# VHH binders against WD repeat-containing protein DWA2 (DWA2), part 2

Target 1, 350 residues: WD repeat-containing protein DWA2 (DWA2), of Arabidopsis thaliana (Mouse-ear cress) (q6npn9)
Amino acid sequence: MQGGSSGIGYGLKYQARCISDVKADRDHTSFLTGTLSLKEENEVHLLRLSSGGSELLCEGLFSHPNEIWDLASSPFDQRIFSTVFSTGDSYGAAIWQIPEPYGQSNSSTLECVASLDAHVGKINCVLWCPSGNSDKLISMDEQNLVFWSLDSSKKSAEVLSKESAGMRHSLSGGAWNPHDVNSVAATSESSIQFWDLRTMKKNNSIERAHVRNVDYNLKREHILVSADDESGIHLWDLRKTKFPVQELPGHTHWTWAVRCNPEYEELILSVGTDSAVNLWFASASSEHKTSESPVEASRQRVNPLLNSYTDYEDSVYGLAWSSREPWIFASLSYDGRVVIESVKPFLPRR
Short names: E, the ipSAE of ESMFold2; O, the ipSAE of OpenDDE; V2, 0.75 times the mean of E and O plus 0.25 times the DockQ between their complexes.

## First folded at step 1 (VHH)

Design A13 (framework vhh_7pa5_2)
Fold by ESMFold2-Fast, scan of step 1:
Structure A13 (fold): chain B 350 residues (1-350), chain A 123 residues (1-123)
Amino acid sequence: as target 1 above (350 residues)
Amino acid sequence: QVQLVESGGGMVQPGGSLRLSCAASGFTFSKYAMSWVRRAPGKGPEWVSTISGSGGSTSYADSVKGRFTISRDNAKNTLYLQMNSLKPEDTALYYCAKAGSYDEWGTYYFDYWGQGTQVTVSS
């Protein structure tokens, strides 16, 4: 659009901090984003990448009663998503359904499928079970993990179990293990905790200060990526947690979020307080270390930082890979600017 | 078909400056990321800096951050490296490299390397 710009832009009218790909939408590359408006009501935007890939279109605009602090789409139903929101004096979480027909551009009212009412303090996230045919959810506040069963037909959610992580842990977020549906990672100021959902007990932990975000590698079993305030990004082999298998320098300040690519196990996105979005190539494997006779002058190992996106006027808080077109990601800066980027030039050769 | 020709190297005193250029031909320059890579005597190649095809994004090795600036002119198919506050450890043969891809084993391969231009920093 603008001369020299490579990204596709979309401007929200209000401030925003959360964006999620619509994983269940297999027909379109779609994203959901929610606002932090100072108004009584906020908005959820359904954004769709045009068939020609040149525009990001708003195909749905929905009223949301409160400021949205977190948003996650259902992995199995393109109409269903969760929000974490502020009610003024407290936080709430709920499951919402987009009205029929899906993808309409008319402003519409969201249907509340279920309220997640088990939390007293600040709620950080709602995690959807990544396996098929699962009605299970995890929600986390600063002290507790709550395990839920969702019944969309009865418009209700049942608490299956609730466990305290301890007052000293101050949970900040987590991720559901895509390779083990009975395992969830939770982040805190002092550690990454691994919880067994069958027993609701912490069965392992990695001692690491000020961890803000974690994500699992979707292709490599046992690989977890973490982001922290002190030293950036680390790749962990969960079978050997004393030291990380790789450290990724590149942010000059604190790292807020990391996102593993859903198809390319080597590709990671990160966001720092320096308002940079970094694209990394990270291989925890060293099979390539065999020398096997040098071939040509074109063969060269590069620093794991592939590219840095720095064209932002405000802090970047939101990041999402597209599950449908995994060479595409969306970033969201606090001023409400959404940018779609293609990483096709950096894809591994198979 | 693809040609990369570096120039602008030379001898300079510590604290001095040099500007390297790379003239590219044989491919659509604006569609590919470009990098500078250097090789000091007796050492393997060290990546220095990369710039995206549009010029909107850049990255640098920690050893050169704040001192070197990578840029490009897509209308002229030319890549640049402005080197300030040069140190003796910056002495190396500097190569312009067209971005390639990673293999399945995680090794990055540049599609093409230029002939290189020598930078010598000494008192």
Scores: ipSAE 0.000, ipTM 0.186, lowest interface PAE 16.4, mean pLDDT 80

Design A2 (framework vhh_7pa5_2)
Fold by ESMFold2-Fast, scan of step 1:
Structure A2 (fold): chain B 350 residues (1-350), chain A 121 residues (1-121)
Amino acid sequence: as target 1 above (350 residues)
Amino acid sequence: QVQLVESGGGMVQPGGSLRLSCAASGFTFSSYAMSWVRRAPGKGPEWVSTISGSGGSTSYADSVKGRFTISRDNAKNTLYLQMNSLKPEDTALYYCAKSPYYDFWSGYDYWGQGTQVTVSS
């Protein structure tokens, strides 16, 4: 408990590391979060921001059989979400459905729609297709990328293709390109790889050590943001990947997550082990050949840090923008505290 | 097969000191970040400290900063937590946890059985 916070809080009983906005909820700003208890005592919470924006309410509490390491909501069905989980001796991934109707503060049983049984070893993430192919999924383990088709009405998931990234490229995560449904970025210890889903082949790569996280700019077609433990946060123009177009200083140690704002192309959130959430302004992605001097091209920009949120008692692991109200984000700290913050004072039109 | 075995827990008086150890096997110890996580009675798990694979970087929860020191001996495949100026609030089951190499800090893929620390007068 630190002073000066204007955020709205919600406490989980157990440690948690993952939170996702409910992208398909058209009527409410909602989030799903899952617990990471060190044994079988795990839960998924459906959280809704009240109409007045003053309270975060639990609209559903569901039992989950295993520790939840990753959670992602379906972009087109508010009842459907994926989890990546550990049983202690193995990893799994599955698609779940929220029962109808769900009540506030009532425990409920999740329906397993499909088990994603194509992986051996650690599964890192499940990515949902962000556009017209709403039934498509990508899952990644340390070696393999698997492309899925989900039929939620038939309660089945089918493998469309499975490819190995090879021994030289151990996968750690990725992001689906919102501007090209046939493209996905995959991160590893040595590179960011770009995969063509029509051929299931690597198309291009950026050689970069220890990339922790990537996210695509939703408004700027060619901009990718990456986080690593060497020099923080980088903005990349995918048309010219030899050097990043902008570098942000990042956190004191280990920036492990970055999230581009879904509506405001200049706004980026980052989180690191320093227990801070940083809001950045990055506008230096203009590409119209305005400088002829190599010296001018390499010059420093103004300080891009708009605000730092530090009212946390423990490390922040989870971070999600609201797709419905894009001036709102949720953060989740290791002690199970969810905090909702508004960035309205920092919007480009304010 | 990955195994993590904690030891060194026990009962101590407030203001006392205790040193926890974690013996690791089944993986290349020096390539992975290691953490200590604790669970107090009736509460959820709380992250305590992390150390990088080389030992060059460390981080601590605010509640233990200045009192606890994390260290490792890569030649012996052993992780340590030196706990000084112990408080009743430090009473918990302490777990050794291995981070995945690929995302470094964002999670843990293996846990030990835990070792009990009780701070009482």
Scores: ipSAE 0.000, ipTM 0.156, lowest interface PAE 18.2, mean pLDDT 79

Design A3 (framework vhh_7pa5_2)
Fold by ESMFold2-Fast, scan of step 1:
Structure A3 (fold): chain B 350 residues (1-350), chain A 120 residues (1-120)
Amino acid sequence: as target 1 above (350 residues)
Amino acid sequence: QVQLVESGGGMVQPGGSLRLSCAASGFTFSRYWMSWVRRAPGKGPEWVSTINSGGGSTSYADSVKGRFTISRDNAKNTLYLQMNSLKPEDTALYYCAKGYDYEDSYFDYWGQGTQVTVSS
């Protein structure tokens, strides 16, 4: 309250690892989070930040049949989201619809819009096309990338293409390029791979061991951020991938996730197994020389860490910026605690 | 004061091996990417290899790929270059350098380097 206060909290009854902002909700700062319980029925919570910004309210509680390992909201419809789930025996992925009226229904029943039945192995993620005019999806298992067309009005999903990542590279996740809808980044144990969705072929790759997560800068067209077990966080210029343009020191343990801010191109969140969420400042002039340069930008590189959020009892796995109020983020620790924080004091000067 | 001290050079026959070491001081070694750069007589500097701060990611010049291995020991503030299957063309002064951006000259050289001579 006075100074040292944790953010606004919300407790799920079960363990959880995934949270997504409701990207298509233009009226409220809202988040979807799902539980991970083998013994009980699992749940999806629709969480909404109150108009005064002082409370996180549950505006929907929905039954989900299986433990949830990944969750992503549709960028086009606030009622639609995807889950990757496990039955204990296998993995599945499906598209779900929240009952009408959105955020006001007393129904706990999700409608299954489509099942994504193209995978045999462990599914890692479902990615939504970030452009406003596409209902395209990508799903990834450890070996295959599957390109889908979703027709939510017909409650169907069609496989447009399915391709193998190749012999050595097990896929672990990825990100859809927000500046090129024909490009997807996929992470593996030895590289970041760039796929062309028009040909379903791997065009380029960055050699990098144990990449945990990648995210695209939403304002800087050629900037990709990666997180790995080694040196922490790297900023890449996709036009010149031999070396990263900037390195951030990362966490005391491996970094689980990295998230570029949707409005402030310099702001990056990272989360690691050290139970810390770090807020970083990465200069828009990240290619600026440090050895020979006498200018102020070199001093900005010395202290890129703006703040560290450490009030967590368990490992933080979930992390999401609000698209509506981009100075707000949600973090989720494995014990099921959601915390909303404001980074408003750290916003870059205009 | 950043200081890099190279050692381990010498004379070898073609096909031989050498292990170079670089002792770093004056900065937090574990937070920086490190590189090996060489300079042959009458030539400009040639980038050889780079390693990230934690040691898990490496890159090599095409001329040395498959023959050289870069590594580091952050507890000892030491950078290494294992050189196998050495060729006469590998004859050069070898410098360890703080940083990774050869094309933009983001390297600092300290001391005299270490001489590697591969006999014809």
Scores: ipSAE 0.000, ipTM 0.122, lowest interface PAE 21.2, mean pLDDT 80

Design A4 (framework vhh_7pa5_2)
Fold by ESMFold2-Fast, scan of step 1:
Structure A4 (fold): chain B 350 residues (1-350), chain A 122 residues (1-122)
Amino acid sequence: as target 1 above (350 residues)
Amino acid sequence: QVQLVESGGGMVQPGGSLRLSCAASGFTFSNYAMSWVRRAPGKGPEWVSTISSSGSTISYADSVKGRFTISRDNAKNTLYLQMNSLKPEDTALYYCAKETYYDILTGYSDYWGQGTQVTVSS
């Protein structure tokens, strides 16, 4: 939308649906993306934003044995990431290590650090503990949460606990609470469930049908954002869950993903079945409270959409904020096109 | 370049008060949560307090709760720590820290200042 800005493209040669910023890379804005090719061997691309911010460079291209359905970078080691993949007849998940030196090796070979062999059926995601100093993982299939400890030096992962959500509670995904390392949110067909990792028991839930995705506000400890099929995006105050504190309806149908900004508490990205990427100013997630008249406050609330990105040739499935430069995000369309955008013109006034 | 400069430390008797300041530059101060972290002689770093970007959400370590008050002035790019009823165990080098996504959970940041020394002694 802003020609001559940070909007730059990178084309993978195969279809893709997952992208993650390299959270532990503190020197560069970097992303990992993986392919889901049915014809050829699959690949993981390490993409780095140039020092001038004008191009996205492939600093690593790695062979991956299976089609990749989800990918997440380690928050504590820039060389380590997880993939969820299809083996043809089932799903698997594993932890991989990029060859040394990071972003400078000509090797295409990933080292398998650990295989997460505790699931039967469809695996939805692998969540990394967000504290940056923890080797703990959660993996979720449609019925089970599995809590893991990863030892990258011994190249092993051990199951600490495995619990079922029940046969009638089909899990679809989740998010690790960045304000409470003992709490994980899991989405199901009928609810958002909050699990205590110390006991591996569900403590609380929000009854809500068809939730596709959730994400925690990284600055506000009680704010959770959900994406669902019925009305789009809802912001929840976890202290008072009877009704959402804000609704953001800007997609024409289902919202597949939401991503809270890591530094700007009011900024949320969403992507829907209409292939629009929307940037929102969510006032209910802000510490700021307007003292304006009721009329002025209502007028401000009715237009939370800051910008809509619609220049995609295929469905958008991948979405990631940069942790290094939080005014930057990457989007990924199914045809394999990665686009980097800057939201600097839309940053909240403080 | 992120720069944090602490000041206001000194020697004080038990029961006394000190006000620490941290002048921030090289980033948009009003967009980041800020923390105070201290290192006592012979000990590792201990998180003291965190304040959100707007100033509305504040947390304290149990050891200082009720005695210390964190505050910020976004117009001046300055973080403050008002320390009352000081105890000998509060003796430490006090650091101002810029919080990131991962550091908020632990009360630590890789963008620390140089620190200011607080000594509580009779």
Scores: ipSAE 0.000, ipTM 0.114, lowest interface PAE 20.9, mean pLDDT 80

Design A5 (framework vhh_7pa5_2)
Fold by ESMFold2-Fast, scan of step 1:
Structure A5 (fold): chain B 350 residues (1-350), chain A 120 residues (1-120)
Amino acid sequence: as target 1 above (350 residues)
Amino acid sequence: QVQLVESGGGMVQPGGSLRLSCAASGFTFSSYWMSWVRRAPGKGPEWVSTINSGGGSTSYADSVKGRFTISRDNAKNTLYLQMNSLKPEDTALYYCAKGSEWELLHFDYWGQGTQVTVSS
């Protein structure tokens, strides 16, 4: 066990940037990952962790027509996922369905459920509504936020609203608020913007340069985590946004992604261009501890960095917690290497 | 200060029809999604239908699909629910709510509601 946990590897044949846990799979810890290659045909791999936790198995291999730049699984249907892709000349996004049954290892044909055709610029992401009973989607390009309704049975998607963030805002991504399904956070070159889906208007923002990624704490409704180019991770209380609640040092270069744990409110994963994946323990709500405790002793017990994973040959862009087994995460480096890690040794209760 | 006034409820026999109305004031009605929610005796609130701000997109609970139609008149600040082929299971107090189907977990209902009773 190097670094306190054993890594389980899986090698894709081609370069890759994106990985998502299969959120709707209640029986297995499963991940979807997609390739991006200019020379080869692109693929989507359905990966499942074996029942003993010792092997990562490819349970589905599907042809995808274009380079995959982002991928997200449906939270309510394990067969359904979105991709953001490049056609060479432009960018597109679509909703795909995995064929039944799932026991295939050879390339198979994905069914296109719907094309999300409302963007003329570079598409950054597709966000699924985090409610388990909603068919709503958000897609973002560099200027526009588009709100969709998906009807999988009719194989169609309808634009409910499309709004521009303005020419001065270059959107880079976002996150759907799991505690307020009317709220979406969008990242830009100069700010984190909060959008009200009822009006499709930006209602507030946090001024922060070069924000690359945000994620909501799934247990704490007011806590947002951001990652930026200054190698910093910041925890924000959305009720008091003038200063972050906590700043986490750790990355030498740009931080590409941050992921809050779905079950353990204090656990955060981050990844930077320094090829390190950091596991953090951050208590988001405690600004002042009891007055009688020595500050030095409290700091010795509350080191926010629990572990650093550094065994990567290329940049890590993909990170996903397992929703089924929340002590497990997958990381993906650009060379196509997927690594599964257990953080169980670092949990407060073993 | 949001005010929503529901009307159009009543007693009908199974297979009958009713049209509910909701008069909205105190906010820019044309800017908001609107929903119908019902509460049957002894049950919690159940989402029925949602319509977007422009009226071009609608969604329905599986129990009412094909029987109910939600619509709005932004010039009159009024939300409607046309209910056809009513069943005894549709008996409930019906509320209009400012927002979408998922907002029911986050916002209080506005208005007294209108009672719909379906019995033979």
Scores: ipSAE 0.000, ipTM 0.124, lowest interface PAE 20.1, mean pLDDT 80

Design A6 (framework vhh_7pa5_2; at its last look DockQ between E and O 0.04; V2 from the best seeds 0.00; counts 0 for: pae E 20.5 > 2, grease 26.2 > 24.2, placed apart)
Fold by ESMFold2-Fast, scan of step 1:
Structure A6 (fold): chain B 350 residues (1-350), chain A 120 residues (1-120)
Amino acid sequence: as target 1 above (350 residues)
Amino acid sequence: QVQLVESGGGMVQPGGSLRLSCAASGFTFDDYAMSWVRRAPGKGPEWVSTISWSGGSTSYADSVKGRFTISRDNAKNTLYLQMNSLKPEDTALYYCAKGRYFDWLSYDYWGQGTQVTVSS
């Protein structure tokens, strides 16, 4: 369009709700996003940030037969990603491979590596093991958590274990613990549940109503951030879960998603149905202590809200930090607009 | 501003050869896929060929496969199209385009074009 200081835009033809950074792309800041169209065939776009950082380039436009409700890139293979999608039978999930060469092919055809066929009801997410060299996956529907092993050479996925959370636990999403590959957090209507993948049992929980999203701090082993409908954003020290260590005011409506920065432990993004993206400085996640009372200092002397991004025409549902350039994030509004922003002016001192 | 300057067109007899060039400026050339598009008299634009940003992959329209070769020199910011075994049906104005074939219809990054006429 006019080009401003407010960020870089990219317009999808159709409505969309999910975006993921391509974690395994070490050469470029790249994102995958998928459409949610009821009238047309759906698409997956591979977007690369230009070397000058001034535009998003479509490096691949791939046909996808179903409406895409969730999308996650593999942390170890830039060509591999998962989608959760609606089907005539309800919901499905599958693992896809981008045609070779990555980001340079003119093919519109995705190769289906594996179908995740263990779910009957609504599937909420697929989580990739964050260890970087693992073939393990977790998928969650509203009642079940399924642990998978992926074999890309055999083009198959094997169920290692499947467990029900029970009818009282309507699962809504989760996050894989980057500091403990045997631990997964799952959100429900009444709690945040911590599951041990060795036993497939729920070992711990935090009682909290209507949690929409959780994310782990990548630098602080014990810090988890949650977003909920009632009171916004909370930072939890998993060693002392009776009360959150910090509460952020959140949004004027429901907080939909929260994302910890992969490099800067203090930086958190949140997004709500009020069409706003907030950038927060959370001192409780910092190892640096400059006063006798860090919590009191964050409330009385430091405003935790660094910036608010409000130039959206529709609800923002998608949010992703770049793993390659961690001062960059992508946001996605439901009308299909992707916006890239730089948070360089707000970076904490190290 | 993106500038693309095509050259190398001309008149040849059927079975002849031509090499087209496109000099690019105003953007980081080695950051983009590049395409050739042609427009024959009285017809709409037809995609001819695309080359990836590194030159590591190429693609061609079925009508030109085996006869045309796309290449690039990133050090010189120049795109090429080697056209062999030319046919009267190849008569068209040839355009250099920034990006892949699925984008070229939507973007005005084309240069002025270079005319190729194949006749006996």
Scores: ipSAE 0.164, ipTM 0.628, lowest interface PAE 5.7, mean pLDDT 84
Fold by ESMFold2, look of step 2:
Structure A6 (fold): chain B 350 residues (1-350), chain A 120 residues (1-120)
Amino acid sequence: as target 1 above (350 residues)
Amino acid sequence: QVQLVESGGGMVQPGGSLRLSCAASGFTFDDYAMSWVRRAPGKGPEWVSTISWSGGSTSYADSVKGRFTISRDNAKNTLYLQMNSLKPEDTALYYCAKGRYFDWLSYDYWGQGTQVTVSS
């Protein structure tokens, strides 16, 4: 049967660009997403996949004063998340707490627990330290990285250090190395830069045009995936960065985001402005054994694309695997459509 | 079948208070966000308030903020709306509704409603 109509849908009222897995929710498969309305008060939606997995439920709807350009759930507290926002020449990033309804105030609004106020220009992203014992954050504008320590009890964030990447680089985002909490990858127009947080200095780079997005493989310590400003997707072994170890075809227009699966080390998702979500199987080594199965033989000779989800009417910008159910992902297109899909039919045998 | 039964409405003087209840049956109540919606005479439906499945999040229309409090008791499958400092403009038929989100979803199930009338 044809794909494209098998997903679970949820509609946001306004345009949207960002969605995040609520990694700290150990009881439910949940996502946070936010809107990008030019004229209306914006919204953050907390979404939960229903018991039995048949529908996506809105568990919370919260007002947010500005257009939300990036959103990330805390890996340590399911009630804490960051937004990056901008409207006209107004910009900022903040850390929010979802309120308790039977608490002392019975508040229905987001509580701002910290503002990340050390930037002179548009903030592109906030990265959360993946360590279970760290209150550390990185925020980036086009020129600077700022390293923060968050104190939720005091409702404050303190700058630990700040460093310029240089004016020509135009930083656009990054990822925190889950295998080395002292290492962050930053993306720019001309390179992927690797920063040592102990010194706040670049210690390596990969020269690459218009890097839009990167993600670390959670199970392969030295593997990073990148999306270029065109349709390109590349895998890198960080021990030898002269050339990528694999190239994937990508999209028929810009590849906007790439995400490594948190459990299945060969699975990579990508989304693009061609209104598609692509599922890739990428192996570090070729299979050389003789196969008695037509499927195994065909896989050795075939394009790594496992599936393409194309039932979208607008560019797809948001992408998140579920850490709790790693065969589940959420996608978000600009028209505000959230779609949940399962990749179980494509899982490798173990 | 899904049933939503509102109660607690009545006639109240301006400045008075009412507490509305909605008894839910026929579905797993704590899987769903719940809303209060009202219809004033001659007007279309107006969203009043929404509470998340756990009760962890609440939201209110601007016209009722600070005066109304939504709550739920998942053990009793009951939704509540505490209405304080009532105004004549709050006169309406109040419904509870089961659904994902009121503004862009069709609610599959509405109660019969409970009338709230605020007059001197």
Scores: ipSAE 0.000, ipTM 0.133, lowest interface PAE 20.2, mean pLDDT 81
Fold by OpenDDE, look of step 5:
Formats: sequence, structure tokens, C-alpha cells
Structure A6 (fold): chain B 350 residues (1-350), chain A 120 residues (1-120)
Amino acid sequence: as target 1 above (350 residues)
Amino acid sequence: QVQLVESGGGMVQPGGSLRLSCAASGFTFDDYAMSWVRRAPGKGPEWVSTISWSGGSTSYADSVKGRFTISRDNAKNTLYLQMNSLKPEDTALYYCAKGRYFDWLSYDYWGQGTQVTVSS
């Protein structure tokens, strides 16, 4: 089935690895993406889906001084976002503000609101507090978590607390628990670590090798989804962490990232180095209906894979659901291709 | 579409040698640094070696330095890894990777890998 990519495409001039939903934009379905180039000036693109949903337009093009490895839009201000960047020799992270007015004018300059200069090691990610009213951030490098308070008026960020995860743990990323503002999940090569921000201590961990990425289910408390390099996708009930509640095969190569749908609790997206985006239907319902009836055993294991989007030429690293239109997602392949897709056909019939 | 196809893997005795090849297609090969990454059973990916686009610069992990040699033939769109003095610890799936950096996380594409087994 030559599933002609029904998606809307946008091409960046340079390679890219990160894309973020602009959550604070309530009027438009918008995404931010950043480029990864050593040779050229890097760019942040503000992309907006047209009202008709038929076009993806660049609403703003902004110069960024360094190659962008991670990008996250703030939940409280559509103009505020964070980047993790590299100069080749070092890594940094900063908070930026899109200038006003901004338009299609090429090379508008971002205003640096704050530098997150507390890391010596490679910064992996910046996480925004999911509470729309919070100016709190977490940054992580390979060994450390830093908890920040952003003061936009002072154009500064203050370290509230810092803690080391230990040398044995190479932190690769994380997710802020949307159900508990005091809880963060950090991923390492050997585990998912759960940190209490009040104490800056690790309270619990899931021992799992090669976890690349995690995301919380926004609708179901205690559900965490992980992307594991070789073992695919795992759904975790945080109340029972010995075993995943569900396993999905993931990708034919490395599963890179996973995102839970903000509205539809059963829908999960994943991306991988197989140059694909997969849409999954995951049911955390542990109801092992031990239906003793042999007849029910023949219930055709519904293929949890709803759809696979394979119209990419490079590894897909970037993935973001729209918070405004939860049936829309953006994906980003390394070659700088952005694709907007709709999963409307796969939505559960209410 | 970018394709990286590794070959040359196999089973060898300790002290033996193998030469891995990676055939690249779907991109301008000579515009990119190329790397080898390996993954041993039960371990995470490990960077092995990187070569610049021109072949003028090479780098190696400490674990393979002096034993492995990375090279490339841009005319043939092929990356090579000469592995000498192989050790059991070198047993892994070896991946060819397209990337600019010496960090495997920085790569944009990997092959399917070729298995190298060093056993007595």
C-alpha cells in the first residue's frame, strides 16, 4: 500500500534534530524547530499551520548562534523557548525570546533571556515545568540535574538546586511529570530515574538498559512510556515498575523517541533511526481478562501499530504532538524535513 | 534514501584480523564524516572511530587505538575499518554511521550492522 504521504512538508536548509510544539499558542497550531549546522549560521523556525490545515508556513526565521541539539517551547509564553546548543567544543543552554514584531523577515535576532551556565558537562536537555504558570526549569547534563527559576524581567535564571546523579550514570534526557510538579524522570543507559525536586534525591528507578527517551501519559497518572534502543517501546505503570505493562516492538532500527498524545491516552508516536514514524495504540489496561473461554483466545491480537509513516530519507529525531490540535503531530528528520500529519482516521470512536 | 550497508564481519580467533566495509548511498558521501560504532551484547553503543570527509583526520576510541584503522574511498562511496589484533572484547555488532562528530549520538544514520565475533 503506497501510502502517499498525506502530510504537509516543510524543508529546512540545514540538518535538524529538534522540534517542539508551541503549547502557549492557543490561537494557532505552531511548532518551533532548530537547525544543526557547524558550517552555517543556525536558525530557529517558527512554523504555523494554516487555518485550513493545508499549509505549513514559516512565521518567523531567527538566527541562532550555535547548532541546536535540543529545543523546547515554554508552556506559558509562546515567544519563550529553550535551546541546548554546541559550539563544537562545548555545550550550552539558553532561554530565548522571539522579538516583537516578528515576521517573515529573515535573520531576526533572538533575545537571550537567560543562560543556563551551571553545567560543565554535555547538556542533554532542558525541561519546562508542565504547569502553565511556572517559571521553573530543569536542565540535565550527563551527570547532573539543575533546577532553575527563570526571571524573565531580570533576564536571568537562578539555580535553585543542583544534584549529581553519580558518575556511573550517564543521563541522556528526561521528562517532567505532568501529574506531579515535584517529580522528574531522568533517563540513563541503565535506568529510568525518578527524582524528587523538593529533596533533589532519586526516589525510585526502573532498571532498564538503553532507554533513550521517556514521556508521561498526560491523561493517565502513573503511566510512563519509554523508547528503548533495541527493545522497542515499553509502557510502565509507575506503581508496579518490575515489569512493563505493555511492550511494543518499536522500530526496525533504534527507537529514538516516544510521545504520548496529549488528549488520546491510547495513542503513542515513536520515531527511529529507521527513518519512520510509528503510530501506536497502547492500552495500559492490565485487565488480563482471563476469559477462560478458548474462543476469546482467538481474539486476533490487534496489531498495536496503527500506522507507519515512512516517507523520510533520514533518521527521524524530532517528534511533537500539537497540544492545540491533538490529532496533529510534527515530525522532523535529520535532513531538515518537517512533516505535519493528521491521525484523525485513527482516532478512537467516541 | 540514505543507505549504509556494512559487510566483512565474521568470526575470528583472538589476534586475528578483519576488514569491515560500508557501502554508502543516497547522499553525497564525501561531504560527511563517517564513523564506526559497535554494540556488544548487553552493552550500549560504543564509538569506535571517525574519519573526516576527506580522510585527512581520523580518531579512535582508546580501546581500539593502535589496532584499528579507519579509511575511506570517496570514489567508491565506501568506508572501511581494518581491525587487527582482535580481542574477545571486540565482539560486537559493528555499525557504519553518518555523522560529523565523535559522538555516536550525533549521527544521523546507521546501517544494519555487521557482526564481529572474536572467540577462541
Scores: ipSAE 0.026, ipTM 0.469, lowest interface PAE 4.6, mean pLDDT 89
ESMFold2 (binder alone), look of step 2: mean pLDDT 83; pTM 0.843
OpenDDE, look of step 2: ipSAE 0.000; ipTM 0.260
ESMFold2, look of step 5: ipSAE 0.000; ipTM 0.133
ESMFold2 (binder alone), look of step 5: mean pLDDT 83; pTM 0.847

